# VH-VL binders against Large ribosomal subunit protein uL3c (RPL3): the designs that were tried, part 28

Target 1, 266 residues: Large ribosomal subunit protein uL3c (RPL3), of Bigelowiella natans (Pedinomonas minutissima) (Chlorarachnion sp. (q7xyp4)
Amino acid sequence: AAAARASSSALVALPGGRMIEVPHMTKDYRDVKVCSRQRKWEIREHMRDPIKMGLMGTKAGMTTYYDDEGIAHPVTVIALEAGNVVTQVKTKETDGYDAVQLAYKETRDRTIPWPERQHLRKHGNVKAMKHLKEFKIADVSEFTPGQQLKAEELFEVGDLVDVSGTSSGKGFQGSIRRWGMKRGPMSHGSKSHRQHGSIGCSATPSRVYKGLKMAGRMGNERKTVKKLPVMMVNDEEKYIVVRGSVPGKKGTIVELRPTKIVGKHC
Below, E stands for the ipSAE of ESMFold2; O stands for the ipSAE of OpenDDE; V2 stands for 0.75 times the mean of E and O plus 0.25 times the DockQ between their complexes.

## First folded at step 15 (VH-VL; framework fv_zigakibart)

Design r4 (from a1 with heavy chain N55S D56G A57R D102S D103G, light chain S93K; at its last look DockQ between E and O 0.14; V2 from the best seeds 0.00; counts 0 for: pae E 17.8 > 2, placed apart)
Fold by OpenDDE, look of step 15:
Structure r4 (fold): chain C 266 residues (1-266), chain A 119 residues (1-119), chain B 107 residues (1-107)
Amino acid sequence: as target 1 above (266 residues)
Amino acid sequence: QVQLVQSGAEVKKPGASVKVSCKASGYTFTSYYMHWVRQAPGQGLEWMGYINPYSGRTKYNEKFKGKATMTSDTSASTAYMELSSLRSDDTAVYYCAREGWSGYYFDYWGQGTTVTVSS
Amino acid sequence: DIVMTQSPSTLSASVGDRVTITCKASQSISSWVAWYQQKPGKAPKLLISKASSLESGVPSRFSGSGSGTEFTLTISSLQPDDFATYFCQQYDKYPYTFGQGTKLEIK
């Protein structure tokens, strides 16, 4: 099916079957550009917001956004389901580190273990949520149990986010696919086209080193894609749009965190 | 116990302003969004907007932009709504309501403040 | 704006009756619906959120169902304390909107 070039908007299905229209971006898109030094600084300045808290979301899917210049941008729509409520605030004094625990995706009480249910009730009287995640932040004083977080207050267009999630499982894969190893000769009598090849030397060390890249399970691991620009934040429609791909298949839970900018050239 | 206590009934002339207060107790005031909803006599409920008491950020229904101004005092755990340029059609009961845990519904309500605009 | 059409506007019933109130949305709103009970001179009271989640302290005779565009509030066995006006609310999109209400009266 020839992906019909959507003009200036794209339709994406959110969890629950609701369709949303991702509108075309004009000014907002321009504000996300990070090519120029000035733009980068502007984005960085914006990121100086003292509230550097993350959110959980659900990967709704990917689509292509065409800007006013006709440039195609791959984007991921992240749905914001019920949740993102602060359940616990951890401090250096109480737990040895500073972090805020969020609960995400409302569920029935019977579907979560009793201890977890009691934890949610004890800490802010939060309803049963399916997912709990901690976000390490520098200043936890601004957060209290029971606090409802909204995306529009935490993120703005142009912000850079690190998106974490569980990558898609790919099963047991060969060394070529898993590690990008080269193939052997395809001709000249070769029978080792896709074989791993040598795994070490005989006399020294007389063993296979731990961690040697070999065939094995691929995917289903925690991965983080860094420095993704936020293209759109919409609490009305309950989604965030980021440029690029995020880990996981549709329906998986992802964590959005403010990007950690390190180094002079980042 | 969560309680929202609103200020008393107000009678105003057309063109005047009125400020309604909503004092919150029994929970952390800054942790919850405070919404305002009005109900005209014999009519349904209308959502007016909300304020985040922590950040002071507000969101208004387009219908009430310029009419309603929402503010908060964290030290007093009190939300305020000011109505300007009052008209007869502004006569209604105004409610403050706390946002729920899992969505933009309202789990606790104030008792309501009746604002009457009469010449 | 999303229009919530509530029906019927008035319902007469007797104690012990099964009562059903319907709310129709002008567009699909998934399950983002809440139900409220309001007695004369009182503020609304939350009964149900997310179309079917019963609020703490609300009697089990109250139940909610529905998704998409049609939602229902059901009282399995009407009690004397249940005579009031009921409102549905959507919170899928701004502005949040309410139904016109259903007045439940004694037959």
Scores: ipSAE 0.020, ipTM 0.594, lowest interface PAE 4.6, mean pLDDT 84
Fold by ESMFold2, look of step 15:
Structure r4 (fold): chain C 266 residues (1-266), chain A 119 residues (1-119), chain B 107 residues (1-107)
Amino acid sequence: as target 1 above (266 residues)
Amino acid sequence: QVQLVQSGAEVKKPGASVKVSCKASGYTFTSYYMHWVRQAPGQGLEWMGYINPYSGRTKYNEKFKGKATMTSDTSASTAYMELSSLRSDDTAVYYCAREGWSGYYFDYWGQGTTVTVSS
Amino acid sequence: DIVMTQSPSTLSASVGDRVTITCKASQSISSWVAWYQQKPGKAPKLLISKASSLESGVPSRFSGSGSGTEFTLTISSLQPDDFATYFCQQYDKYPYTFGQGTKLEIK
């Protein structure tokens, strides 16, 4: 374990070229064990909590993290680029629902339309940002326009988060690969395109058009990877580390939300 | 026309405090962060921190944490910076500066307020 | 803290000369650099933002370039009004820091 701590972490490049080394696991993560009495209590407490605020980040890369027992864990580093500033706070009284709008990733003012730039200035004097995203949460009263969110105030090591992002693009791959079918619409398959006849439509088309086995693209869709443990939060160096993989390639913008544990098991 | 007008020069004894004002005009005060920058005699510029006049939130350069306190009065379109426990090395010109739209650069500056701390 | 190192610290030049002031960051800061001109007894004046964007009202003889760690301010043909102190400033990473300044003198 000592040797692993002395030499284990690989460097990960953040946007802007900074290199970081992921530190050894903290005490809080090591105390989370499967199906313990403490863990069951922690899950029940989380299910009582209202939905809490999340954050946006940029996938920086993956590395290997060794715990005190020498076990290797794949981790993903998520960079916190300039942003995560509250713009608009919505309430049921003003907008019909409770939400906090967050701006992320500073950009040139010429990159965004004038109405959006003025929206940012009106709501908290926020710098021009490339991404605006709403987070529906239970209690918006603690957030004000212009407020900079800090990851260390929102997440602690050992928390479970859901990470959402756009999956890797695969282009058109045909329904056979996507659904395991080996057959395409060849000349012999052209009769399947004539199944819209009125007499057979309710019987025949219902089988063909109700299925999920249609041609389409693989990937390039929003995905959420749930219940990822937070391994490290560092506002000074602007990154968060989560255990496991997150959607997308390096540079993908991701959304981190506190998980709502709807766990049937620990 | 954007204009930032600061309060006049001040001479203080060590251990005293001083409050510098910066009155903004020619733009919507709450739409831009207000920063404070100091310049010691014959020296370069040091960023001290900012206030968001809309929310009242502040951020301080760690070097000035506990020394400076930044506030604003939205109804008067005025930002304030108070320096406490003054020492001789706090002698400097203090500027207020409006944050640029697309980053933490400063597109308009006040004329500066000279604070002199002498025994 | 990101250290911004300007060179030269003092530059003597004549009217009509082309001068270049260099600013080097201790870490990569992409293009998040601003340049300021300060005359004696006056507040700094913004010249350039985002390494190369000329601010309105600034004469076109001023130009900026660079990315990553090295940035330059160029004055293509010096005028009498250009003799002042010039500062670079990074605004990528907290705390936001300035270069030590370059004094441009007549001689």
Scores: ipSAE 0.000, ipTM 0.389, lowest interface PAE 17.8, mean pLDDT 76
ESMFold2 (binder alone), look of step 15: mean pLDDT 94; pTM 0.954

Design r5 (from a1 with heavy chain D56S A57K K59R D102T, light chain S93K; at its last look DockQ between E and O 0.04; V2 from the best seeds 0.00; counts 0 for: pae E 14.3 > 2, placed apart)
Fold by OpenDDE, look of step 15:
Structure r5 (fold): chain C 266 residues (1-266), chain A 119 residues (1-119), chain B 107 residues (1-107)
Amino acid sequence: as target 1 above (266 residues)
Amino acid sequence: QVQLVQSGAEVKKPGASVKVSCKASGYTFTSYYMHWVRQAPGQGLEWMGYINPYNSKTRYNEKFKGKATMTSDTSASTAYMELSSLRSDDTAVYYCAREGWTDYYFDYWGQGTTVTVSS
Amino acid sequence: DIVMTQSPSTLSASVGDRVTITCKASQSISSWVAWYQQKPGKAPKLLISKASSLESGVPSRFSGSGSGTEFTLTISSLQPDDFATYFCQQYDKYPYTFGQGTKLEIK
């Protein structure tokens, strides 16, 4: 009995109840450009035509993606909601630097301030969008206000991307969780199991230095996960799949940027 | 190409039930909400409700609660609408319509199914 | 429920004419309006979304405008293929509601 290998499509729910069905990988995983010593030269060749522009997306969730070899990959599905429209092109001549501003996630006009609405109207007659972000790029000449960017035009399977977003808030946390400090002894009369311990010296400097790692709020910070390979791009279903985790909870906005590869190693 | 193909015309007696089907093709069935819209002869369009094919969650227009039951079969990529306790005023063309990706408009429609209720 | 009042109910025009159809909402719905074209015996076809966004494949002679409570569909130069019934739809709130339709006839 040929066990019908149920093509395990990965299903991810978007905020609002829409679903994204991610098909199994049809391409060999070996075609994915990953940062490894073994593929260093291949990555360089791939980088000859670098990704020119980034996109905004919405973290839809994480799932397991199985390749043709049966290897399980943790992946994040990033939904591409309405948006990623160029609102403004900044140049060295006009603004002192080159960048493209994108608008993302359509919203009602009443939900954005009037100055922002006017900005969107002035620059490309773009509808009300909730998020505006700038992407610094080397060449802005290919972008015009009002232009709708497509994921398939910007990203290919195997590309490396930096994904930025706001990390999940974890509230007020102790020094052990927040900074990975070690705990004290649990026995031998110890009363300092999870306490911070010493916070300085007596004579010199006779103060606590600014920036000393202590208990406090954790998360809700801008974080970037670097060098994530793009596993799938689908403009029809409006999603990108990247390997690994990205900052934030489901529904949070993330920025996909071309990976900056510096030095001899990726 | 996205296509929605509905079942054929139905003639029913008052008090009977009818089940209309809408077969979807050319896209991922579970990724889009499927709506049903009614059009009585010579009248306007009336939104009846929708189903999320993925989890089978439904939302009905209050006017059609108890009258219409929406279901889906993901294996067949088919949405169903059952009308119960048919009356003469239920005579209409019934459309399935796919919700758009970006907004709550209907970008693709079935050809419509005429349901005639006559004694 | 939001009531969409469409006017006129019937419009007679000639090929080449500029025609305008109006839809008024009972309350402010921002730009959450779509326009459809329906020919006899056929399903509605989406023309415009978000009051002014032209759907792919729709001729440029069609345009939409408006915000708040008043919306308009304009055909700049009427073509023979444009004689049909047009409907507006709001999708600001459930239940979604349509206008009563405007039948565009040949004069």
Scores: ipSAE 0.007, ipTM 0.481, lowest interface PAE 10.8, mean pLDDT 84
Fold by ESMFold2, look of step 15:
Structure r5 (fold): chain C 266 residues (1-266), chain A 119 residues (1-119), chain B 107 residues (1-107)
Amino acid sequence: as target 1 above (266 residues)
Amino acid sequence: QVQLVQSGAEVKKPGASVKVSCKASGYTFTSYYMHWVRQAPGQGLEWMGYINPYNSKTRYNEKFKGKATMTSDTSASTAYMELSSLRSDDTAVYYCAREGWTDYYFDYWGQGTTVTVSS
Amino acid sequence: DIVMTQSPSTLSASVGDRVTITCKASQSISSWVAWYQQKPGKAPKLLISKASSLESGVPSRFSGSGSGTEFTLTISSLQPDDFATYFCQQYDKYPYTFGQGTKLEIK
């Protein structure tokens, strides 16, 4: 009762219809000045940090947050549905690389294939989950199959995260008006003066037509939006708020990872 | 078979401290959060907080911050809860409880440890 | 803090009776409610999670319902083993809170 819902006017629907008020956020994540000596030092120290564990969530919606100065910040609410349970832990010794697999979004057993259900039982006896995703991290020794992860243990307000998800697919699939109403199955959306900028270098492989045509028709691709500040983390009400937009439409499953590279703006 | 076995009853004087243990067996200790719940004589249940035995991170009910300290020993598969500066109103039964697989309810409970604070 | 208010505080009933215990939350908690049974000198035992999901090994005469702020635990045909104290618990928001309990006594 100490921090939630007081003095907030932002209301967001979570999956399943539950409404929450996003609290007025008081922590200052301050603009980082470009090219300052302090900023350059921060970049060097951050890049030495080991890659840390991430989490999965569901895009719940967007709202506007007004800071103490009255400046509007577009923010995205990411719901934490049931899951974020460690399943398989991979090491260089066993699998040739270090990674932790997470299971996310509890579902009924019948909705997932039998081999996947057996995989979940083998690795931590995890209940049926709709999504499995692997996170390559520096140190996997701290994670055990079946372990429940909580967002407040992984992220704090002011942290920068990279958010990955499948883009909403209509951005480039609309009617083509530049050269008339009828276009071929493949179009160049960006300007290119190279003959193989859209399908490869000096070669156009045989039978690429079907694969290339499918890529040109559907914009369902993985996209990562980088360096989003975490505005709120709330395991109690099961959401995370980040500044800016994240990939996909409401209901899209997203992956949150700590940003590794922060120094691109000096 | 999941089992939580707590340490025996304690009788303490006001101002002393007590450390209650909760030994886990039948599951991977570091994979589940351990909670502590208090029940004063003849009264209901109060949630005190949890510890994540994997990384030792804790969350406390504000009512018990400064009173309770939760720790764990992964080599012994044992969670601990220490109460400091005991007062007579700390007299209660203290339970450890395991958090459920994917949700925050409590699926397994210890037998309880009675702590009595008396002059 | 979310206050969980149980009613009745004490309930007298006979074997075979249908018993209903109500739990009201001070604010909406969706379906994030668990019900526990506690016998004298024993730890609580989980009966129902997520308002209506019956735990494995719990007799089917137990059922739960509700959403939002109002929740019920129903025992359809009371058995001698069911005389105990029952608690609801919300686990939607920290701190987790319990109802004050309902003591179910033999008449």
Scores: ipSAE 0.000, ipTM 0.475, lowest interface PAE 14.3, mean pLDDT 76
ESMFold2 (binder alone), look of step 15: mean pLDDT 92; pTM 0.936

Design r6 (from a1 with heavy chain N55T D56G A57K D102Q, light chain S31R S93K; at its last fold request DockQ between E and O 0.01; V2 from the best seeds 0.00; counts 0 for: pae E 18.7 > 2, placed apart)
Fold by OpenDDE, fold request of step 18:
Structure r6 (fold): chain C 266 residues (1-266), chain A 119 residues (1-119), chain B 107 residues (1-107)
Amino acid sequence: as target 1 above (266 residues)
Amino acid sequence: QVQLVQSGAEVKKPGASVKVSCKASGYTFTSYYMHWVRQAPGQGLEWMGYINPYTGKTKYNEKFKGKATMTSDTSASTAYMELSSLRSDDTAVYYCAREGWQDYYFDYWGQGTTVTVSS
Amino acid sequence: DIVMTQSPSTLSASVGDRVTITCKASQSISRWVAWYQQKPGKAPKLLISKASSLESGVPSRFSGSGSGTEFTLTISSLQPDDFATYFCQQYDKYPYTFGQGTKLEIK
């Protein structure tokens, strides 16, 4: 049995100033097979059809979500702002691959380049949006330009998603933090506690190899966290809750993509 | 041209059921959500719920859960709403309305079906 | 549920008048408001979406404004065809809700 915590709700601010209350979760595993492990909740098998399409969202923040057993789950609330409109459907015949392009986060016309405005107008007469992203999917026949996608139609509780975004920038970092390198001795006369150490040999190769892990800029790069379970989907309040952390700071754009699952997780 | 044509007026007794139809034409029926809106005599408009004709998925206003059942027939491009256990307060004009393509407003409406519940 | 309070309930005006109808939301709903015109015995007709976007075929004398909790529908110069009942609708979240309506009558 897992350690139980007192049930609590959490308030999360969404873009636009709305506050939502993340409620206590009751277990509903009708479509998901879960392997029970002490203090561990894992979705092991999907019992429904795979997710067909992804969405864009805005990271609203993280909170703690308690299940009916009192187990605490770290969760990320992803706000669904204006957008997730299909702008273009690419097919093998037209573009050489199948994909659906979505537009996300409404903006003023003057803030986007003229070619992009024309693109949005041409393809479904979509309003000016700040972000355009393509989602590669197997079947694009269900999507048409101008179509507004709804999260509840695409996602259900228990679904697994890959969440992509730009990770938080951490500035210039040393090798220990950036790459998880070990530090040197802290005693016995050592003066190389956090130094990088050797960067190569003298005779061979008599150079530093390209790609050698060294100190440098960390973060601010595209990262994907895979196989995150969807905990809640709410189009009424325009948010999705996923278990775990997602890339980026609050307010950053994230992409929710279907997880490719082969076999069973258990 | 987009048209939504609803079935004719119905008079029912309390406890009975009624099924209203909404035939869509002039657009791809499965590409748009179909909503139902009620208007009681002298009252405002009340949203009842919607159906996705493509998936069959429905969403109801909590007020109408158990009262209204929404279905669709893609072959006939027709949406249906069944009202069960009719009461006098169910007397109203019922509209089918198409959801906008890019937003959640109603761009096209049926002509309405008057349902009268009288003893 | 979000309550849409529409004012006034009844408005008497003359042809050529500037008319303003207000709708107040019980909470902030951004610009997710639509306006409808309904004539007696007919279905509502969409006039404005997203608080200020005029629908195709709607006369330019109609305009919408507002954001957050207060929204307005304005008819710059009332025409004989404009005497009807007007409704605001929010579509920020479920359930969608309408104002109680404003009946625009001839003075």
Scores: ipSAE 0.025, ipTM 0.592, lowest interface PAE 4.6, mean pLDDT 84
Fold by ESMFold2, look of step 15:
Structure r6 (fold): chain C 266 residues (1-266), chain A 119 residues (1-119), chain B 107 residues (1-107)
Amino acid sequence: as target 1 above (266 residues)
Amino acid sequence: QVQLVQSGAEVKKPGASVKVSCKASGYTFTSYYMHWVRQAPGQGLEWMGYINPYTGKTKYNEKFKGKATMTSDTSASTAYMELSSLRSDDTAVYYCAREGWQDYYFDYWGQGTTVTVSS
Amino acid sequence: DIVMTQSPSTLSASVGDRVTITCKASQSISRWVAWYQQKPGKAPKLLISKASSLESGVPSRFSGSGSGTEFTLTISSLQPDDFATYFCQQYDKYPYTFGQGTKLEIK
C-alpha cells in the first residue's frame, strides 16, 4: 500500500548506523544573513564577546532541505558521539594560559598508553577517549574536570559557529593557475629569457614543475569554515545541523567553536 | 563517597504544592546533570527531566511540563523539584539521580521522597 | 517514545540457579541500555551500563549483552541477596524510558 512507497526525504547515517531525517526547518533558521561591510564596521566599534566554549563532533553527512517556499538549504549533520567531557582546566596561574581540555569518542582502555590513562584518571576520572583537544577560551572558571558538556547548553539555533577539521584529500587542481601563468610571461618569442633557454633545454619535469605542483595542491590539512549558522541542535538524537559544508569526509572529527569575529549578532 | 540525600516524606492536600530537595556530596555538584524520576505505588519508573546545575538549564518530559519545576542551589550543592497543583495521581516516590560518566544513564540515586496527596 | 518491554514479569528461582531477563526496545537504540536492581522500599541501584559494562562493586555473576533492539541481563549463580526487581532503561533518546520490571522471587 502507501507505506511501501520510498521515503520522500533524504536520510543521513550517524556513526553506529542509526539513520536520521533532517526535519522541516523553520523560517527563523534560514534568516541568518552574511553581514555587509558596513555592518561589520559597526560591530568593530564595540567590544567583542569573550571567546566561549566549543565541542567536538563527527561529520555524518550532508543533505538538502527544502522549506515551505521551496528554497533549498544545503546542510551538514554533525554527530555527537560519546564524549565532550572536560578533563584538564588550565589557568594562567598554573599553566601560563587559559584553556579547557575536552575528551571525545570513547575507546577501549588497551588503545591508550599508560601515561595518558593516568592523565585521564587524575583529571576528572575520565574514561578512555580517542581524542583530547584543548579549547582556549576567555573564562575557564565555569568548567571543572569531569564535567560533561551538552550541545543544547552551549549552542542555540541561529548561532554562528566556526567548524575546523581536516579537509578532503584531492588531486592536483592547478589547471586554472597553470593556464594563467603560461599565457603571459613564458612563451614570448624574442623576449624569452629563461635560465635554461626555450628550446633544447634538458630540464626535467621534477626540476621545473615542483613549485607548481605544490602550489596547486589542495586538501589533507586543517581548515576552518567560518560563520556557519546552527540550524538544529538535538542532544536526544545526538547531532547538530549547520548550514553549508564542513571540512572532511563522512567520519571526520570536527571542532565546533562559536564565531568570534562578528560575535553572536550581525 | 558519592551520596544523594533527599528531604523527608510529605503529605499534602489536592491543589497544594511541594518542594523536594536533593543534597549532593562526595563529588563536584556542578559537574553532573541531576535527573528526577518518579515511581507511583506498585508501578514502574518514569523519567521526569533534568537540570544542569552549572547553567541552570532544564529539560522536561512532556508529561510533566507545567507540573514540575526543577532548580538548584550551587552554594548548597542541592537540587530542588517543585510539584504544583497536586492531585491524587501525583502520589509517588520521587528520586533524584545523577547522570553517569560519559553517558546519560543514572549511576547514583537518592533514597527517594514519598509524596502523598490525600484529602 | 521508545517502549522497553521486559520479560518475564515475574521469575521464580532457587539459590544457585542461572537466570536470564530480557528487554526489547521498540526501535534500535544501539548499546544505550542500563540495568538496575531495586529492593522493596529502596532506590534503584545501577548494575550494567552500555548494555554490557559492569558497574564498579557489582559482583561478576551479573552480566549483560545485546545491541540494537534486544538486550539480556544474566545472573550466573543466584545468591540470596539477588532476589529483587530488575529494570532496564534506554538512554538513547528523550524521554528516557524504563522497562516495566522483572520481579525475581525465591522458589
Scores: ipSAE 0.000, ipTM 0.429, lowest interface PAE 16.1, mean pLDDT 75
ESMFold2 (binder alone), look of step 15: mean pLDDT 93; pTM 0.941
OpenDDE, look of step 15: ipSAE 0.019; ipTM 0.568
ESMFold2, fold request of step 18: ipSAE 0.000, 0.000, 0.000; ipTM 0.376, 0.451, 0.388
ESMFold2 (binder alone), fold request of step 18: mean pLDDT 93, 93, 93; pTM 0.943, 0.941, 0.942
OpenDDE, fold request of step 18: ipSAE 0.018, 0.020; ipTM 0.530, 0.567

